# VH-VL binders against o60147: the designs that were tried, part 27

Target 1, 175 residues: o60147
Amino acid sequence: MLEKNKYLYIFRHIQTNQVLLSQGNVLKKTALFQLPYPLQKPVAPNGMRPAKLRKDHWVPLLKVEFPNESMFQSVFMQLLNYRKYRSVQPLTSDLLKLPIPVRRRKIMRQEVPNTIADLADILNKEKFPENSVRLQLSDKSDSEYADWPPSVQIDSEEIKLSRGFREKTTVDEAR
Below, E stands for the ipSAE of ESMFold2; O stands for the ipSAE of OpenDDE; V2 stands for 0.75 times the mean of E and O plus 0.25 times the DockQ between their complexes.

## First folded at step 1 (VH-VL)

Design c37 (framework fv_patecibart)
Fold by ESMFold2-Fast, scan of step 1:
Structure c37 (fold): chain C 175 residues (1-175), chain A 120 residues (1-120), chain B 107 residues (1-107)
Amino acid sequence: as target 1 above (175 residues)
Amino acid sequence: QVTLKESGPTLVKPTQTLTLTCTFSGFSLSTYGVGVAWIRQPPGKALEWLAHIDWDDDKRYYPALKNRLTITKDTSKNQVVLTMTNMDPVDTATYYCAHSYGYSYGPDYWGQGTLVTVSS
Amino acid sequence: EIVLTQSPDFQSVTPKEKVTITCRASQSIGSYIHWYQQKPDQYPKLLIKYASQSFSGVPSRFSGSGSGTDFTLTINSLEAEDAATYYCQQYDSLPLTFGQGTKVEIK
């Protein structure tokens, strides 16, 4: 089956600026596995689960509309790989000299520019048709973190997402 | 090149405490996003995850064994240590340590394993 | 905890034939699944990460697919060196859990 459009929803944390990627407009708790730094200590006494997802603490950063599911899946998986690659790079000497809490805040703040730059790099490598990929940003100035290929059209309108932030209510069709 | 090697006693008596050391090279536990897991495999059975520690000293344990397990790291020595108390014959297994990336928790590079037999 | 059920438990296959192994999760795990190969008396080696991405150095005959609760590992043309037990492992939720394993033998 053909699908005309698929969306990648990118969220940022209101305090830390850490970034989560989502295939739906509602974040799932499993998205927390994308974070190298837990947001808070687990409440469970055994420490056996990641921090609880507070969906209301995550706001839209960027919405990407792809012309089909294949392009969406390719870009989404590549972006996850870029994020893992970044998380395992050695810390620079400049970062290592900083106190741990300051170092973590600096690293976390960089997730927004890094994610935008990574997305642009992936889209520049792919040979998508002109104006086939549409970006909606919550803050248009964030587009300045990267140079975008001709395949990308940046929307001037605000991001509009479903209310409620409940555990996954958007169903991806499996074939 | 990532390498890990387990070391410790191969024979343990019931009720004793097992201490295993994982010594690694090719990465550092000071590196953002890096962790080390311990997994065991009883003879002829499936793999069982036991514990995980990461660059941030965040420690996770299998819930049913939590009260018996302690995982620690010495970043300067490139070592991770697992301690398991009150050993029982059912704990006989090959014990592995393995490298992981921070938000995957899924091990990618494994040590060769060390067989620990628990018998009187 | 998330339970992973593999099928079949055992498969005896002629060289060059296609092998399909399935792994079913007791709840949705997205794409947070790894596939491992363990040859007799050896440690496990990662084959597929994130349900469908080949790990470095893994032959192209190995592929993974699926999302949510149903996953498959495919060996397009079995070679003698592929005789091993194959395990799926989820990392969607702690504790990490493995399937019971699928043993593949050469006829």
Scores: ipSAE 0.007, ipTM 0.502, lowest interface PAE 11.7, mean pLDDT 80

Design c38 (framework fv_patecibart)
Fold by ESMFold2-Fast, scan of step 1:
Structure c38 (fold): chain C 175 residues (1-175), chain A 122 residues (1-122), chain B 107 residues (1-107)
Amino acid sequence: as target 1 above (175 residues)
Amino acid sequence: QVTLKESGPTLVKPTQTLTLTCTFSGFSLSTYGVGVAWIRQPPGKALEWLAHIDWDDDKRYYPALKNRLTITKDTSKNQVVLTMTNMDPVDTATYYCARTPYYDILTGYDYWGQGTLVTVSS
Amino acid sequence: EIVLTQSPDFQSVTPKEKVTITCRASQSIGSYIHWYQQKPDQYPKLLIKYASQSFSGVPSRFSGSGSGTDFTLTINSLEAEDAATYYCQQYDSLPLTFGQGTKVEIK
């Protein structure tokens, strides 16, 4: 029997702090369509977006483990909806006073705090069983962007950047 | 209410260029994450994705047809236009335009036009 | 390009029976699949998105499941209005591709 997907992998861009959501431990080029501000412009005559995903520019932000695929799918879709909601809100007067490039950088840098806060809000609404959702972060201080419900267990071990989300295929029998 | 409607010639001769226009209402192609695609269906065959354009004017094409296809938008007129060169009888199909509501290509095509049958023959 | 193969190509089913349609991808696509319903001489309608999430207004008898390479669309009690061709569509990689379709007819 094949195991069903129950992990959500979240990546951030090293320079812009933009966030990508992924169902797998490896980012795919289609994930770039989540970005409101494209990282690269089409250079081909047909106007196609460049096919390059710079994996070295994207690092793990957090990994979420759900008890089943249904919970994973519900939370994943709600996160996409929250991000859509934020993108269509009117800009505040403070943001409107900033030059466009500065304004865009500020908005992009808020994607990490916003994604973490949105995840926590969704999990607070859903009322999952105690300790049923496991979070593993690259930087544990990022967990402080939100108040987490009893359903969430934060892993004491951080994700190592050199390994990303890649898992070993062999079991460590020495443990 | 979201509506899309295709318009253009119903008969095209081999080697001619096809131009189809999708006119829509109930949404704007300047809204973040919104996109519009052209998808065709030859009689009795499966759906074929041809081209997609989004709110940020990013364009994507089916690779085998990319040299024949051009997709453009006119946001002020709520229109998306597909141009296909060097038409062949095998291009006979019903052509649909369809929209994605947010996050572009990821969210599925939630509203479609009624489709327009384009026949390519002598 | 990712090839989606549907099974069966055609199915004739008695009203109230359960219908199962399978879609197999040539490579793993996670849960990056949508399902569409196309009635004769009509445009396709979105039924299920992200493998298992019902689109708004879709009757509860429709459900989707699966991940990786194997996906299933289920109609748990077929109604006459469900006579249609059903298509899976992947959005894991470009170009976007559809399955060949499964035609469901009422006996």
Scores: ipSAE 0.008, ipTM 0.579, lowest interface PAE 8.6, mean pLDDT 82
Fold by OpenDDE, second read of step 2:
Structure c38 (fold): chain C 175 residues (1-175), chain A 122 residues (1-122), chain B 107 residues (1-107)
Amino acid sequence: as target 1 above (175 residues)
Amino acid sequence: QVTLKESGPTLVKPTQTLTLTCTFSGFSLSTYGVGVAWIRQPPGKALEWLAHIDWDDDKRYYPALKNRLTITKDTSKNQVVLTMTNMDPVDTATYYCARTPYYDILTGYDYWGQGTLVTVSS
Amino acid sequence: EIVLTQSPDFQSVTPKEKVTITCRASQSIGSYIHWYQQKPDQYPKLLIKYASQSFSGVPSRFSGSGSGTDFTLTINSLEAEDAATYYCQQYDSLPLTFGQGTKVEIK
């Protein structure tokens, strides 16, 4: 019997720091739809969609285990909505003063902290049971981007990175 | 209220090009995350995904039909157009256009047109 | 492409009975599957998304379950209005693909 998919993985691009959300520990090709085309849509300046998914270019940023699949789905959809909302917001005057490439880089650099902050905000609103949500980060310092509600238990161990794929296991390390 | 409606010829001769237009209301293809797809269904058979276009003009096609398909959008008219070349009787089907509200199409196709039956016959 | 195989192809069911439809994927697709209901001479309607999440307005008697390769659509206490063909659809990878459909008729 397969376990219910109650795991959220967030991946970051190793070069651009763009973020992709994933249900489960394997990054899917359709995840690229989360990113807008580069330099083609002024209303979505925060993204650039590559032509193809290169799984090896993406590393896990964090892993979230929810009590059940329903809770996962709720949070997952809200995260997408947060991203959508942010992408259509007017640019600040400071950003408008910058050349387009520089502006894009600055916006993209904020995807990781923004996504983490979004996650925390959503979880704060959901009011899940205490310690019912388990959070594991590839870099524990990333947890400092937000205040976490009592429902979130942050693991002391960092996630073992596996590009584009699942968390490294002891079996993987032995290979 | 979201609505979609397919329009175009209902009869096409073999080898001719089919052009279908999807006219919609209640949403815009300028909205971040929105996409429109074409799906067809031969009489008494299963559904077949054909093509997709989103707000960023990203286009995806069913690989086996890629060389025959072209999907375009006119955001100002709230229209999506599908062209299919070299039509054959096997392409006889009801053609649907459908919307997905989110960019990752993970939410599914939540609104559909009524479909238009296209018959390919000499 | 990912092939989805539904079972059975056809069911004739008495009202108020439980209906179970299975969809099997040719490879693991996690929970990236939707279910659609298509009544005669109508367009398909989204029923279940993300394998188990009910779409807005869908009666509670409909439910979805499964992950990986095996998925199930369940109708608790079949109603006459539920006579339709049901399709599973995967969005794990392109191209998007549908099952062959399961036709449910009322006895």
Scores: ipSAE 0.006, ipTM 0.581, lowest interface PAE 9.9, mean pLDDT 86

Design c39 (framework fv_patecibart)
Fold by ESMFold2-Fast, scan of step 1:
Structure c39 (fold): chain C 175 residues (1-175), chain A 119 residues (1-119), chain B 107 residues (1-107)
Amino acid sequence: as target 1 above (175 residues)
Amino acid sequence: QVTLKESGPTLVKPTQTLTLTCTFSGFSLSTYGVGVAWIRQPPGKALEWLAHIDWDDDKRYYPALKNRLTITKDTSKNQVVLTMTNMDPVDTATYYCAHLRGYSGYDYWGQGTLVTVSS
Amino acid sequence: EIVLTQSPDFQSVTPKEKVTITCRASQSIGSYIHWYQQKPDQYPKLLIKYASQSFSGVPSRFSGSGSGTDFTLTINSLEAEDAATYYCQQYDSLPLTFGQGTKVEIK
């Protein structure tokens, strides 16, 4: 009685440490709307460059396999809500003292530990069966950002991606 | 209390440039994750997304119209401005501005302003 | 671009009956879909976000479900104030697109 589409993939940017959530092993351009800070600098007031995915800049952070689609949807929606909650918090006075580029880098570097902590918190709150959730991490040391419930089985196997997991630039694909 | 209101000309001649202003309250475009979009609806037809701007001045446009559209913000005045060049009768529509945050849907909308393009 | 096709285009429903509106995407969009309600001569209002999460203040008779390519908005007991056009919207791929709309009216 288990349905398809029960996988959550989380990606990180190799330079900024920004995080993208994906419902499957393919990243879509609209995932860039999750980012608080754009990757492209503005060129001109008219004709600003569109956001794009560059394949060598995003790597898998973790993959989660759920026993069914309803559990997947519940956890995915809660992660989106946690991210939204973080975004409404006011910036601290310490962060506001920093030049904009330095401030953004500091905030972005925290997205990986924050996302991992959020995921663990959600899974600890839910009462899933023992060993029913499979978590694969690209770097096993990232599991140390949180305490995991007995429902989670952590594997150190390589995360396998489809060939199309990164899309071309918006300009190339607008047609 | 979040509110948005569109303003601008209600009548535009073919080939002219349309400029619409969205004035809002109850949020700031300096707030992390916040953005404003422009969406239009021709009479009796479906909604069409046009453009988006966020707190970090990241701009996105509907690809088929991108060479005609410019979106800007003035965070201090709580305003977002949309400019559309070379107006045509088929651009006759009610134009809305709407609030969103990151990945979430458009949770608050302006009342809309009907723009008629005719000679 | 992703095309969203709603079914039916129109339905006239007796009060208290169940209404089901479907939205089919031309390609898989996961759960990146939102639903809006637009009453005559009014601006659209967000009803359901992320396929199944009710927006604040939305009556419990409204619910959403689905994933991938097939999505459903359900009104489990139609009230007079529910007469409106309903739109689905995808957030999976640029450009953002809306369905053509489903008009629900009261018999």
Scores: ipSAE 0.007, ipTM 0.553, lowest interface PAE 10.7, mean pLDDT 80

Design c4 (framework fv_patecibart; at its last look DockQ between E and O 0.04; V2 from the best seeds 0.00; counts 0 for: pae E 15.9 > 2, placed apart)
Fold by ESMFold2-Fast, scan of step 1:
Structure c4 (fold): chain C 175 residues (1-175), chain A 121 residues (1-121), chain B 107 residues (1-107)
Amino acid sequence: as target 1 above (175 residues)
Amino acid sequence: QVTLKESGPTLVKPTQTLTLTCTFSGFSLTDSGVGVAWIRQPPGKALEWLAHIYWDDYKRYYPALKNRLTITKDTSKNQVVLTMTNMDPVDTATYYCAHRSYLTGYHFDYWGQGTLVTVSS
Amino acid sequence: EIVLTQSPDFQSVTPKEKVTITCRASQDIGDSIHWYQQKPDQYPKLLIKYASESFSGVPSRFSGSGSGTDFTLTINSLEAEDAATYYCHQYYSFPWTFGQGTKVEIK
């Protein structure tokens, strides 16, 4: 089978609410370099390798299905640029009043609503055909962080967290 | 300044495995959105995309050649390696590695000089 | 897989003349075309991205146009250094493919 549709897989950290973007349905340890703050264990001193990836700590947030590579590339490129832009903006006066650990916790917890808002903003700016982009969420209430354009169809079926973005195995189906 | 350079054998016998290394500078494969591709060109013929590896270790292979190709990276050495099994005379080509980044537009903007690989007995 | 067909295969042109190269896709690909220039024994260089956007440092005599299935690369006034093979490339659908190339020679 040749790949016809293109998918964007978005993961969130179960404790920190930090977000990782992936082109594949399984996270690799290099994805951790997307994070502005280290998890419990820091990145190596020389920046040569990322912290150890705890796969059990990252769960599906959202899967975006695009009908073609071009639409995927346009959206993914813009989403990465939005995330980069956010990482370099000056902190608000309210955040600057907080101790560093509390400040970082609040910033990290905003990554889920921020990522969803950014995705919706990009899709609203694009002129994609009606119902051409499919969103499948692990928690459909997260879709309420944004207003979606007519190009977006939100799947009524939620992603099962126990399997990540993997397809059902024979063992999973036997349950 | 982004630079890429291919290295590996220039002559391969039929049925052998080809291993090519792309060594680069001016970017890191840990940079979000960055990827490296392998593209070949048989003498006097068109360009053919073979494989791509992304910063997040996501890998893509040309479907007709997927079972023969393996692409890997070593971010500490700034290297990407392509392995192609069961070489045939029709695989004779100049092999290029090239840079691509979502942050700059996701086009092949920097290329290595290319390395000619001849497959003959 | 999307097939890209370029025309003409070969063109011999007098200096300062206008050169037009076309690329036809087997299906609608929007503006998902890049154009590359390859001189003999050299690696390809990006000229035009996203059908019509000039890459940095590319001379203004090069321009791209088109959408859907028909795309055109134009060289408004051919210079000697423009003798090369030109390739269109699509990224609309995987697998990514190149046209067969158009060779431009100076008369």
Scores: ipSAE 0.321, ipTM 0.739, lowest interface PAE 4.2, mean pLDDT 85
Fold by OpenDDE, second read of step 2:
Structure c4 (fold): chain C 175 residues (1-175), chain A 121 residues (1-121), chain B 107 residues (1-107)
Amino acid sequence: as target 1 above (175 residues)
Amino acid sequence: QVTLKESGPTLVKPTQTLTLTCTFSGFSLTDSGVGVAWIRQPPGKALEWLAHIYWDDYKRYYPALKNRLTITKDTSKNQVVLTMTNMDPVDTATYYCAHRSYLTGYHFDYWGQGTLVTVSS
Amino acid sequence: EIVLTQSPDFQSVTPKEKVTITCRASQDIGDSIHWYQQKPDQYPKLLIKYASESFSGVPSRFSGSGSGTDFTLTINSLEAEDAATYYCHQYYSFPWTFGQGTKVEIK
């Protein structure tokens, strides 16, 4: 159980492309509070917070293994701050020119790349030891959204977590 | 004392594959934090990082040349090998291998003397 | 990739004069920059690490400053032995890159 404290999982909503951060491979319902929108029943439209956590609506986006919990906590908090910062930024003129539904879709589509870019930026600034952070992506192409620092080892192995937070065949070994 | 030395062909024909070997002493690629990089320098031009291999066998490549580059290590021989396919005259350069360790910093502290590789018909 | 642009490309300087070399990064890289000195037919040698820290054995006349995007290497009083090409280098993100170099010659 202690080993899981150094693992960051980022999940993506299959419909809205909203992103949630999780400590460990099980997404808690409290994670929904990361979304800065009112609760909607039963599933919120794009850009809103669902009323309940539907496990089957979330898929893993990436997994990060840190050397220790402290490093995890630091990055985790910074990621939340980056998200908060973006949420309060004014919309660009280009976005304002779009119809509201189109605008919302475009913003939601940017959530995944923005989160990945945020992660990379944070890790770049942290200057962790080389190859001390292990990154696994559900889609390898997502790694292209950012430049990664020497501290990050991109693992080609697939995330051993499926839709609904079920573990796949083999269990991760402690480093 | 740390030493590195590059070896391999000094003349390569276009489209051929270049294989360079870095033989080193004074450190081991089994040591955590240690890595070896290849860096090249065309005559009269700037330095260009090519590839890096870490103690845990993880590898990084210059993206524009990734499909042409392969870096490997033989810990038992204290050697790092760089292969570069489809050589072109533009690849003519002095090739260096260099030591780096995150324990001492993110810099290249020890270098080989370099080996000039000329690509010509 | 992060582009490092040095200025000037070339300097011809009289001994004992001050030499200033600048390196500009295409983005904010904090202090993740090193300076190397390369003399003809030699491998590059580390001079300054992390923008402003002198490497062991480096004469005190060499100093580095800057953060973010603008960095400076200074030779307070140029010596004849300082004739070389100087390179800035960033390790902030992959791919690691170098500046185009600044050649310093002695008049």
Scores: ipSAE 0.000, ipTM 0.560, lowest interface PAE 12.9, mean pLDDT 88
Fold by ESMFold2, look of step 5:
Structure c4 (fold): chain C 175 residues (1-175), chain A 121 residues (1-121), chain B 107 residues (1-107)
Amino acid sequence: as target 1 above (175 residues)
Amino acid sequence: QVTLKESGPTLVKPTQTLTLTCTFSGFSLTDSGVGVAWIRQPPGKALEWLAHIYWDDYKRYYPALKNRLTITKDTSKNQVVLTMTNMDPVDTATYYCAHRSYLTGYHFDYWGQGTLVTVSS
Amino acid sequence: EIVLTQSPDFQSVTPKEKVTITCRASQDIGDSIHWYQQKPDQYPKLLIKYASESFSGVPSRFSGSGSGTDFTLTINSLEAEDAATYYCHQYYSFPWTFGQGTKVEIK
């Protein structure tokens, strides 16, 4: 617990499938800034920002343990850059033909597979030692969105809501 | 390792324009979500945030000083520049630049050592 | 703009005793507050973020609590090196502001 952070935590919204990246096992209100403001990008690829962070609406998608903080920081920032890059790309002709509400929903539904594919792409390009990156998913079938390099060990056990990402449960027990 | 360093004049006369440069290393303003802020502290008084610029050139200024402040960046030189017009003795302070990322929080996690600017007539 | 009012302005405390510093916001700011420590002739150092999360390398004797309008920084057992001025800082609403500071001295 006293070591520098080497864990990446990724959350999914239970209804919209929007994704938030976190360096902590509990979301902070400022994580919502990863999503566009409603008025700035009404048809933004990553969807609309909720008015407030409702922690009961965000559930674990996956957790990654890296060998050290430097590797975590590199991957975390690359993921943010992938999402930013995607958010400013011109929409495809097929998407532009859709009514705005339909277009928005279709873009948001891509966030989970896109994030998983981005993570795998980064890990395939990085020179990490074999079996040095531990990946745990809430739904193991989500691993099928990408091909994983030899550096990744996919945990056979899925993340459970009662244990989530938290390293200890005493805070939950106090509530 | 992240470092920031303020440079510029330490003594200015009333009505002159102050120009301060923040030179940094260990991060780049090409990094999404990254910004650099200027904060000052008059001798013996509280910290006062002045201005901020993000990697995408989005800028914010303290409203009461908006007409006196200009913040710019030179990403290739890893520099952020603050200009403040019409200096007055009340503007005597230590001026800091600091790193911030809106994607991970609004806290100022890395600071320069500061430069004392004295305005005297 | 949001005014942060700290209490007390000054506190002289016996070594190993508990120090409590409060910060009151002029409106509800959730947990959108940070605490900074500034020792004499030094730049401020981040101590607590998001009202209660300790920054890397901060001793466990430091803790933060609160939400809404009332926030507390606690030093559970004061050490000589903790003599400093402590500032709260809000990032809830522009412009972002600091409290006036609380100076802590060792008695």
Scores: ipSAE 0.000, ipTM 0.441, lowest interface PAE 15.9, mean pLDDT 81
ESMFold2 (binder alone), look of step 5: mean pLDDT 90; pTM 0.890
OpenDDE, look of step 5: ipSAE 0.000; ipTM 0.567

